VHH binders against Abasic site processing protein HMCES (HMCES). Designs and how they scored, part 22

Target 1, 269 residues: Abasic site processing protein HMCES (HMCES), of Homo sapiens (Human) (q96fz2)
Amino acid sequence: CGRTSCHLPRDVLTRACAYQDRRGQQRLPEWRDPDKYCPSYNKSPQSNSPVLLSRLHFEKDADSSERIIAPMRWGLVPSWFKESDPSKLQFNTTNCRSDTVMEKRSFKVPLGKGRRCVVLADGFYEWQRCQGTNQRQPYFIYFPQIKTEKSGSIGAADSPENWEKVWDNWRLLTMAGIFDCWEPPEGGDVLYSYTIITVDSCKGLSDIHHRMPAILDGEEAVSKWLDFGEVSTQEALKLIHPTENITFHAVSSVVNNSRNNTPECLAPV
Below, E stands for the ipSAE of ESMFold2; O stands for the ipSAE of OpenDDE; V2 stands for 0.75 times the mean of E and O plus 0.25 times the DockQ between their complexes.

## First folded at step 11 (VHH; framework vhh_ozoralizumab_d1)

Design v3 (from r5 with S57Y; at its last look DockQ between E and O 0.60; V2 from the best seeds 0.00; counts 0 for: pae E 13.7 > 2)
Fold by OpenDDE, look of step 11:
Structure v3 (fold): chain B 269 residues (1-269), chain A 121 residues (1-121)
Amino acid sequence: as target 1 above (269 residues)
Amino acid sequence: EVQLVESGGGLVQPGGSLRLSCAASGFTFSRYWMYWVRQAPGKGLEWVSEISTSGGYTKYPDSVKGRFTISRDNAKNTLYLQMNSLRPEDTAVYYCARGYFDSSLGYEDYRGQGTLVTVSS
C-alpha cells in the first residue's frame, strides 16, 4: 500500500470514528494535534494521516479502550534513529509485512510496547499490472458502503448534494498499523509515525495486486487492536489476515501523480 | 530510571507458599503489561505469568497454572506473585519484568535483579 485517500472534513471524520468503550458508552475520539490533519484524496508516504490509538498512550491510568485520533507521519521512524532528517532512513518503513513483523527491530520493538494504531482512510489505491504492457491500471479499494435508496452506485452520485451525503455516511477503511515515537536529535517535537501492516491479498483482490493492507473489519477488531492494555500482542496479531470484505473500482490515471488532490482521484472510470 | 525491585523470596518446604512482590519505579506502571519470569540453575529463562495493565487479564504456563497467581496494585506500583503448592522444580531466581516481554520470543526490555526462591525439604 503506497497510496491512500483521506479527504473527509475533520468533523465528519471524527463522527465516522464514533465508538463504544468497554463500558458500552458511546464516544468520539479526542484529537491530538488536529492542525496537522490535511485532508487529501491522494495521500502518499511521508505525509500525515489520521490514526486511532489508545488513550492510554497519553494519559496515565486512562481507560485503554478509549481512543485518540492523531495525525501521524506515514513511514515509521524508529525511536533509535539518530539522524536529524527522517528522510535519511535507508530502509522502507511505509509497510510492514505481517510475516516478518517480529523479525524486524523497527517494527517489533514498538509493537512490543503496545504501539498499535488504526490507520484511517477512505480507501487505498493499488495498481494492476497489465499483461504485455507497461501500463498499470489504478484501482480504489474500500469497504462496501451501505447503498442508500437514493444513492445508486458511488458512480451515480451526479449531484454535489448526493456526494456529500455519501461521504457523510462513509465507512472508513481501518487498517492495522504500528507507530513509534522519535525524538529529533536536535530537539523539537516528538515525531509520531506509523507503518501499515500488509498481508497477502484476498482472492477478490488477487488479480489486482498480491498484497493488501491488514484490514480490521468491524468495531471489535478495531477495539482489540487498539487496546494494548488488555489485549496482548499475540492476540492482536491474530487479527492480522486478509479480508474479502472489500470492494473496488477502476480509477483514472490522475491518482498516479501524488500532487493531484482532487475528487477525480477516486472517481470511477 | 526504570527500576524493578523484587522481594519475598526465600527457603520453603515442598507444598509451601510464598508471596513475591515487585516494586516498580521510573515509569508509568499502569501503562505496562507485567510479567514474572524465572531462571532455574543451569536452565534458561522461563515465563511464569502475565498480567494486563488493569489486571483483568492473566495468563500462566501449564507448569504453574492453578498454583501461581499474578496480581497488581497500580496505585502502589507493585506487582505480586502468590505461589502456592510449591515444588522443588520451582526453585529459581524470580524476576519481575516490564510489559515488553514476549514469552514465545524471549524478548523483554526491563527486568529486576531477581529474588531467589528455594523449594527444598
Scores: ipSAE 0.129, ipTM 0.596, lowest interface PAE 2.4, mean pLDDT 90
Fold by ESMFold2, look of step 11:
Structure v3 (fold): chain B 269 residues (1-269), chain A 121 residues (1-121)
Amino acid sequence: as target 1 above (269 residues)
Amino acid sequence: EVQLVESGGGLVQPGGSLRLSCAASGFTFSRYWMYWVRQAPGKGLEWVSEISTSGGYTKYPDSVKGRFTISRDNAKNTLYLQMNSLRPEDTAVYYCARGYFDSSLGYEDYRGQGTLVTVSS
């Protein structure tokens, strides 16, 4: 997984993240660094995207089931990294394979600190290799969505009001991630950055690509992954598996160029 | 630098009690699950207890359940193990540990030097 859409205005995104804490109270996550949120239909590594994490990461004795939402850099920069420029990191931390997560220092160390996050997106893109050519067919991949009376799909909206209703009720894709906090040696703000955990693709996606993000399907899975205060690393890792509860449609090649930030990127073809 | 220093071990008769302490420094103690592990003579490491960051969740293997109690004081950066009804098979070096999970201690970030507990009559 190397491209996502996360385009919702901040207030719409926040409402889509409504959740129930351990005591059953309905809540919205509290933002950190909201001005760093850069919505786009076409997010790539090194860009900032919002993630959920436990309030306990920021506040002594906080209820670990309470959630913070914060933009973080896609591409984990380990806390031990010594260079001044994160682009000098000579290995790819965009994704973390689930089968080796405990063997890689870049991932096992933050995981041991409880630095688990949920990466938010409208959905993600993958490119299918076509037989007989080197051309690739992009697909937009996302949770199945509840059909509204006047809107049946992403591309079926006939007016701005119908388009708004589709996205007002969108179920965000929730992917398991690990984050770390890096202090630049020259000073400046602490950099929060994340990696997306990947697994072998489910049967439904195997014709598109052999890997998929580890998707946390439902509030129980999201809550357990986030709650490092009450859920051990061992129990959390049991949540990491493929899911068949996923759907997709083909999209145009407009998405290929990561500078294209337009609804056409995810529109069905 | 991360440091874990265990204390409170010693010689005790069967049925007795000991309280172990682990002073932690060099990291934000309240952000980590903490563990006790032990090594009996001639055996490998054995998981003894784990505790969540808040102290609200604890787990024990059957061998010590009901006799040992793990606790923590996040204000003092200190981990504790209260050991009651001690048996000769509890004789071991006890270690304070950070960052492992239950699959037979396959992952370990830091471990102290340990404190010896001897249970004999």
Scores: ipSAE 0.000, ipTM 0.263, lowest interface PAE 13.7, mean pLDDT 85
ESMFold2 (binder alone), look of step 11: mean pLDDT 84; pTM 0.854

Design v4 (from r5 with S104K; at its last look DockQ between E and O 0.83; V2 from the best seeds 0.00; counts 0 for: pae E 4.8 > 2)
Fold by OpenDDE, look of step 11:
Structure v4 (fold): chain B 269 residues (1-269), chain A 121 residues (1-121)
Amino acid sequence: as target 1 above (269 residues)
Amino acid sequence: EVQLVESGGGLVQPGGSLRLSCAASGFTFSRYWMYWVRQAPGKGLEWVSEISTSGGSTKYPDSVKGRFTISRDNAKNTLYLQMNSLRPEDTAVYYCARGYFDSKLGYEDYRGQGTLVTVSS
């Protein structure tokens, strides 16, 4: 996964992240650093994206089932990194393979500290290799959305009003991530950054791409992944597997350029 | 600096009981899963018990299940291991460990210096 969409307004995003804590109380995640949230139809590595994480990471003795939402840098910067510039990291941390997560210090250590997060997105992009050509067809991949009788196909939302309605009830893609905290050697703010765990693709996606993000499907999976206080690493890792509960459509080549940030990026072609 | 200091070890007769303590400092104790692990002479590290951050979840291997009880006091930054019905096979150095421990995965965050438990007639 090298490209995502996360364009919802902050308030809409927050509402979409409504949850029940372990006591059954309905809650909204509290924002940390909301000003760092930058909506975009085309999120690339090194950009900030919103993630969910347990409140216990920030507050002593907090209920670990409570959630915080925070923009974090895509591309995990390990805490031990000693360079002043995170971009000087010599290995790719955009993704973490599920099968080797425990073999790589950069991912193993923060995971062992319970630094699990849920990366939020409208969906992610993947490129299908066209047989016999060097051309790649991009696809937008996301959770199936509930068709409200009035809301035609995502493609038929011809009116701005209908489009807004679609997004107001959009089910966000919830991807399993690992985050770390890096203190710059020269001082300054602690950098929170994340990697997306990847797995082998499900059968439905296999023709498009052989790898996919580890998707946490449903509130229970999300809750267990986040709740590092009461759910062990071992139990959490059982949640990491391919899911068939995805849909996708072909999109235009507009998304190929990471600078393009328009609705055309995820529009069906 | 992270410190884990175990205490309470000693010599005990088979069938006897001991209570181990681990004093934690240098980190936010309540944010970490805690473990007891042991190493018998000539053997590798063995996982003995697991406890969640709040203490709401505990786990034991079959070798000690029903005999050992892990607990924690987050206000005191202290981990406990109540060991009952001790057996000669329980003879080992017992270590308090911070963070996820899995013998199969080979992961451990931090471990104390240990306390010796000897079960002998």
Scores: ipSAE 0.751, ipTM 0.883, lowest interface PAE 0.6, mean pLDDT 92
Fold by ESMFold2, look of step 11:
Formats: structure tokens, sequence, C-alpha cells
Structure v4 (fold): chain B 269 residues (1-269), chain A 121 residues (1-121)
């Protein structure tokens, strides 16, 4: 996983992240750095995307079940990195394989500090390599959406007004991530950055690609992954597995160029 | 600077009890899972107990389960280990540690200096 869509306006995105804390109170996550949120149909590594994390990371004695939403850089920059420019990191931290996470210092250390986050997206893109052609076929991959009289499918919209109604009730994809905090050696703000944990693809996606992001399917899984105060690393890692609760459709090659930020990127073809 | 200072060790007869304390400073104690580990003479480190940030979840290996109790006081930044029904094989230097600890391979990002517990007649 190396490309996502996260295009909803901030207020719509925030409402889609409504949750209950451990006391059963309805809440919205509190934003950090809201002005760094850059919605786009076509997010790539090194860009900022919103993630959820526990309030306990920011506030002494906070209820660890309370959530913060913050944009973070995609591509984890380890706290020990010495250069002034994060783009000079010599290894790829866009993704973290679940089967080696406890062997890689860049991921093991922040995970052991409870630096777990939930990466938010409309869905993600994956490119299928087809035999007999030099082309790769992009797909948009997302949670199945509920059906109503007007259908909750992207392809079922018959007017601009119906397209917007699809997105008003969109179930956001929730992917398991690890984050770290890096202090630039010459000073300045601490950089928050994340990696997406990957697993073997489920059977439904195996024809497209052999890996998929670790998806947290449902509020219980999201809550346990986020709550580093009460859920140990070992218990949290049990949440990391493939899911079959996923759907997809082919999209235009417009998405191939990461500068293209239009609804066409995720439209069915 | 992070500091973990253990105290309360000493000599005790088999069947006796001791209470260890660990004073923490230089970090936000309430954000960390805390651990006790021990090292018997000539042996490697052995995990002894873990406790969640609030104290709501605790875990022990079979060797000490039912005899040892981990607790914490986040207002005083202090971790405790109550050790009852002590046996000679409990003789070790006991360390307070913070961070995740896998009982097989161990991970921690800070450990104190330790306090010696000797169980003998």
Amino acid sequence: as target 1 above (269 residues)
Amino acid sequence: EVQLVESGGGLVQPGGSLRLSCAASGFTFSRYWMYWVRQAPGKGLEWVSEISTSGGSTKYPDSVKGRFTISRDNAKNTLYLQMNSLRPEDTAVYYCARGYFDSKLGYEDYRGQGTLVTVSS
C-alpha cells in the first residue's frame, strides 16, 4: 500500500470519526494541527494524512480511550535519524510488514512505546500486474458501504447530488499504523510520521496484489489498537490480520500521476 | 533525565515477605507500562511482573503468580512489588523497568540500578 484517497472536507471527516469513550460518552476526536490537513483523492508517501491516536500521548493522566486526530507525514522518520532532511532516509518506511515488526528497530521501538495510530482514508489504491501487457491496472479498494434505496455504492450515483450523498455516509477505511516523533537536529517543531502495517492479502484481493494494509474492522478493533494505556503491545498485535470484508473496482490510469487530484482518480471504469 | 530508583531489598528468611519500591522521575510515569525484572546470580534477566498505565491490568509468570503483587501510585510516581511466601530461588537483584517487555526476548528503554533480595536461613 502506497497510495490512498482521503478527500473529505475536515468537518465531514471529523463527524465520520465519531466514537464512544470507555464511559460510553459520544465524542468527536479533537484536532491537532488542523491546518495541515490537505484533502486529496490521491495521497502518496511523504504527504500528510490524518491519523487517530490516544489523547494520552499528549496529556498527562488523560483517559487513554479518548482520541486525537492529527495529520502526520506518511513514511515513518525514526526518532534516532540524524540528518536534517527526512527525505534522505536510506530505507523505505512507507509500510511495515507485520511478520517482522518486532525485528526492525525503526518499528519495534516506537511500537514498544505504545505509538499506535489508525490511518484514515476513503480507501487505498493498488496496481495489478497483468500478464501479456506492460500496463498495470489500478484498483480503488475500500470497505463495503451500506445499501439504501439510493445505494451506498460509488457507481450507483446518478447525479451530482447523489454522489455527495454517497460521501456523507461513507465508512472510512481504518488501517493499523505505527508512528514516531523526530526532533530535527537544527531545531523546530517535532515531526510526527507514520507507517502502515501490512499483511498477506485476503483471498478476495490476491488476484490484485499479494499484500494489503492491516485493516481494523469495527469500533472494538480501532479502540483496542489505539488504547496503549490499557492494551498491551502483545494483545494489540493480535488485531493485525487480513480481512475479507473489503471491496474494490477498477479505476482510470489518471491516478498513476500523484499530481492528479480529481474525483476521476477513484471513479469506476 | 530518566531515573528509576529501587529500594526495599534485603535479607529475609524463606516464607517471609518484602515490599519493593521504585521511585520514578524525569518522565511522565502515568504514560508507561511498568515492569519488574530480576537477575539471579549467574543467570540472565527474568521477567517478574507487568502493570498497565492505570494499574488496571497486571500479569505474572507461573513462578511468582499468587505470591507477588505489582502495583503503582501514579500520584507519587512510584511502582511497587509486594513479595510474599519468598523462596530461596527468589534470591536476585530486582530491577524496575519501563516500556514493553517480551518475557522471551525482553524490550525495555530504561532500567534502574536494582535492589538485592536474598532469601536464606
Scores: ipSAE 0.202, ipTM 0.652, lowest interface PAE 4.8, mean pLDDT 88
ESMFold2 (binder alone), look of step 11: mean pLDDT 84; pTM 0.854

Design v5 (from r5 with Y100W; at its last look DockQ between E and O 0.61; V2 from the best seeds 0.00; counts 0 for: pae E 5.0 > 2)
Fold by OpenDDE, look of step 11:
Structure v5 (fold): chain B 269 residues (1-269), chain A 121 residues (1-121)
Amino acid sequence: as target 1 above (269 residues)
Amino acid sequence: EVQLVESGGGLVQPGGSLRLSCAASGFTFSRYWMYWVRQAPGKGLEWVSEISTSGGSTKYPDSVKGRFTISRDNAKNTLYLQMNSLRPEDTAVYYCARGWFDSSLGYEDYRGQGTLVTVSS
């Protein structure tokens, strides 16, 4: 996974992240550093994206089932990194393979500390290799959305009003991530950064791409992944597997350029 | 600096009881799963018990299940292991550890110096 969309306004995003804590209380996640949230139809590594994480990471003795939402840097910067510039990291931390998560110190250590997060997105992009050509067809991949009787196919939302309605009720893609905290050697703010765990693709996606993000499907999976206080690493890792509960459509080549940040990026062609 | 200091070990007769304590310092104790592990003479490290951050979840291997009880006091930064019905096979150095343990997978980032438990007639 090298591109995502996360364009919802902050308030809409927050509402979409409504949850119940372990006591059954309905809650909204509290924001940390809301000003760092930059909506975009085309998120690339090194950009900030909103993630969910347990409140216990920030507050001593907090209920670990409570959630915080925070923009974090895509591309995990390990806590032990000694360079002043995170871009000088010599290995790719955009993704973490589920099968080798325990083999790589950069992922194993933060995971062992319970630094699990849920990466939020409208969906992610993947490129299908066209047979016989060097051309790649991009696809937008996301959770199936509930068709409201009035809202035709995502493609038929011809009116701005209908489009807004679609997004107001959009089910966000919830991807399993690992985050770490890095303190710059020269001082400054602690950098929170994340990697997306990847798995082999489900059968439905296999023709497009052989790998996919580990998607946490449903509130229970999300809750368990986040709740590092009461859910062990072992139990959490059981949640990491391919899911068939996805849909996708072909999109234009507009998304190929990471600088393009328009609705056209995820529009069906 | 992270510190884990175990205490409470000693010599006990078979069928006896001991209570181990582990004093934690240098980190936010309430954010970590804690573990007891043991190493018997000539054997490898064995997982003995785990406890969640709040203490709401505990797990034991079959070897100690029903006899050992792990608990914690987050206010005191202390981990406990109540050991009942001790057997000669329980003879080992017992360590308090931070991280996570599994039968096949595990990670510990810190372990104490240990306390010796000897079960002998």
Scores: ipSAE 0.842, ipTM 0.925, lowest interface PAE 0.5, mean pLDDT 92
Fold by ESMFold2, look of step 11:
Structure v5 (fold): chain B 269 residues (1-269), chain A 121 residues (1-121)
Amino acid sequence: as target 1 above (269 residues)
Amino acid sequence: EVQLVESGGGLVQPGGSLRLSCAASGFTFSRYWMYWVRQAPGKGLEWVSEISTSGGSTKYPDSVKGRFTISRDNAKNTLYLQMNSLRPEDTAVYYCARGWFDSSLGYEDYRGQGTLVTVSS
């Protein structure tokens, strides 16, 4: 996974992240650095995307079930990185394979510190390679959405008002991530950055691509992944597996160029 | 600088009780899972207990379950191990540890210098 859509306005995105804390109280996540949120239909590595993480990462003695939402850089920069420029990192940290996460220092160390996050998106893109051709068919991949009288699946929208209602109640894709905090050696703000954990694709996606992000399906999975204060690393890793609860549709090649930030990127073809 | 300082070890009779303490400094204690591990003479490290950041979740191996109780006081930055019904097999150096992510054979971040517990007649 190397391309996502996360295009909702901040207030809509925040409402889509409503949750219950450990005591059953309904809450919205509190933003950190909201001015760094850059919505787009076409997010690529090195860009910022919003993630959820436990409030305990920021406040001594906070309730670890409470959630913060913050933009972070896609492409984890390890805390031990010595160069002044993150682009000099000599290995790709866009994704972290679940089968080797405990073998890679860049991922094992922050994971052991409880630096688990949930990466938010409308959905992600993947390109299917067809046998006997160099052409690749992009797909937009996302959670199945609840149908209403005025809206249905993305492909069923038939008016501007119906499209607005689809996105008002969109179920965001929730992917398991690991983050780290890097202090630039020459000073400046701490850089928060994340990687997306990947797994073998489910049967439904195997014809498109052999890997998929580790998707956290439902509030129990999201809560356990985020709550490093009460859920150990060992227990959290049991949440990392493929899911069949996913749907997709073909999209046009407009998405291929990451500078294209329009609704056409995810529109069905 | 991270420091973990254990205390409370000593000589006790079989069936006796002992309470270990671990004073933590140099880090935000309330954000970390904490552990007790022990090392008997001539043997490797053995996991003894774990406790979540708030103290709401605890775990023990069968060898000590029901006899040992881990607890923490986040206001005092202190970890405790109450050891009851002690047996000669519990004789070991006991260490306070931080940062394990696999309670069986995990990576650990810091371990103290330990406190010796001897259970004998």
Scores: ipSAE 0.307, ipTM 0.702, lowest interface PAE 3.8, mean pLDDT 88
ESMFold2 (binder alone), look of step 11: mean pLDDT 83; pTM 0.850
ESMFold2, look of step 18: ipSAE 0.136; ipTM 0.587
ESMFold2 (binder alone), look of step 18: mean pLDDT 83; pTM 0.849
OpenDDE, look of step 18: ipSAE 0.798; ipTM 0.907

Design v6 (from r5 with S57R; at its last look DockQ between E and O 0.80; V2 from the best seeds 0.00; counts 0 for: pae E 8.1 > 2)
Fold by OpenDDE, look of step 11:
Structure v6 (fold): chain B 269 residues (1-269), chain A 121 residues (1-121)
Amino acid sequence: as target 1 above (269 residues)
Amino acid sequence: EVQLVESGGGLVQPGGSLRLSCAASGFTFSRYWMYWVRQAPGKGLEWVSEISTSGGRTKYPDSVKGRFTISRDNAKNTLYLQMNSLRPEDTAVYYCARGYFDSSLGYEDYRGQGTLVTVSS
């Protein structure tokens, strides 16, 4: 996974992240550093994206089932990194393979500290290799959305008004991530950064790409992944597997350029 | 600096009881799963007990289940292991460990210096 969409306004995003804590109380996640949230139809590594994480990471003795939402840098910068510039990291931390998560210090250590997060997105992009050509067809991949009787096919939402309705009720893609905290050697703010855990693709996606993000499907999976206080690493890792509960459509080549940030990126062609 | 200091070990007769303590410092104790592990002479590390951050969840291997009880006091930054009905095969150095421990994966975060428990008639 090298490209995502996360374009919802902050308030809409927050509402979409409504949850119940372990006591059954309905809650909204509290924002940390909301000003760092930058909506975009085309999120690339090194950009900031919103993630969910347990409140216990920030507040001593907090209920670990409570959630915080925070923009974090895509591409995990390990805490031990000693260079002043995170971009000087010599290995790719955009993704973490599920099968080798425990073999790599950069991922194993923060995971062992309970630094699990849920990366939020409208969906992610993947490129299908066309046989015999050097051309790649991009696809937007996301959770199936509930068709409201009035909302024709996502493709038929010709009116801006219809699009707004679609997005107001959009089910966000919830991807399993690991985050770490890095203190710059020269001082400054602590950098929070994340990696997306990847797995082998499900059968439905296998023709497009052989790998996919580890998707946490449903509130229970999301809750268990986040709740590092009461769910062990071993139990959490059981949640990491391919899911068939995804849909996708072909999109234009507009998304190929990471500078393009328009609705055309995820529009069906 | 992270410190885990175990205490309470000693010599005990079969069928006896001991209570181990682990004093934690240098980190936010309440944010970590805690573990007891042991190493018998000539053997590898064995997982003995697991406890969640709040203490609400505990887990034991079959070898000690029903005999050992792990608990924690987050206000005191202290981990406990109540050991009852001790057996000679329980003889080992007992270690307090934090974070993540999986014997199958060979991973642990931090471990103390240990306290010796000897069960002998």
Scores: ipSAE 0.726, ipTM 0.871, lowest interface PAE 0.7, mean pLDDT 92
Fold by ESMFold2, look of step 11:
Structure v6 (fold): chain B 269 residues (1-269), chain A 121 residues (1-121)
Amino acid sequence: as target 1 above (269 residues)
Amino acid sequence: EVQLVESGGGLVQPGGSLRLSCAASGFTFSRYWMYWVRQAPGKGLEWVSEISTSGGRTKYPDSVKGRFTISRDNAKNTLYLQMNSLRPEDTAVYYCARGYFDSSLGYEDYRGQGTLVTVSS
């Protein structure tokens, strides 16, 4: 996984992240650094995307079930990195394989500190290699969406009003991530950055690609992954597995160029 | 600098009790899961207990369950292990540790100096 869509305006995105805390109270996540949120239909590594994390990471003695939403850089920069320029990392941290996460210092150290996050997206893109050609077919991959009397699908929107209603009720994809906090040696703000954990693809996606992001399907899984105060690393890792509760459709090659930020990127073809 | 300092060990007869303490400094204690581990003479490192950041969740292996109780005081940055009904096989050096612990891979965030518990008549 190396491309996502996360295009919703901040207020719509925030409402889509409504949750219940440990006491059963309805809440919205509180934003940190909201001005760093850059919505786009076509997010690539090194861009900022919103993630959820426990309030306990920011506030002493906070309720660890309460959530913060913050933009973070895609491509984890380890806290121990010594050079002044993150682009000088000699290894790719866009993704973290679940089967080797405890063998890689870049990932096991922040994981041991409870630095778990939920990466938010409308969905993600994957490119299927087609036999007999060098061309690849992009797909947009996302949670199945609940239909209403009005259109609930991307391809069924007949008007701007119907399009807005599709996204007002969109179930955001929730991917398991690990983050770290890097203090630049030359000074400046602490850099928050994340990696997306990957697993073997489910049967439904195996014809598209052999890997998929680890998806947290449902509020219980999201809550357990985020709550490092009450859920140990060992228990949390049991949440990391493929899911079949996923759907997809083919999209045009417009998405191939990451500069194309348009609804066409995820439109069915 | 991160420090974990265990205390409260000593010699005790079988059936007796001890309370171990671990004073923590140099980090935000209330944000970490804490652990007790032990090493008996001639044996490897053995997990003894774990406790969540708030103290609301605890876990023990069968060998000590019902006899040992882990607790913490986040206001005083202190971890405890109450050890009751002690047996000679509980003789070991006891360490407190923070974060994920996996002795098979050598991964650990930090471990204290240890305190010796000897159970004999």
Scores: ipSAE 0.014, ipTM 0.505, lowest interface PAE 8.1, mean pLDDT 87
ESMFold2 (binder alone), look of step 11: mean pLDDT 84; pTM 0.854

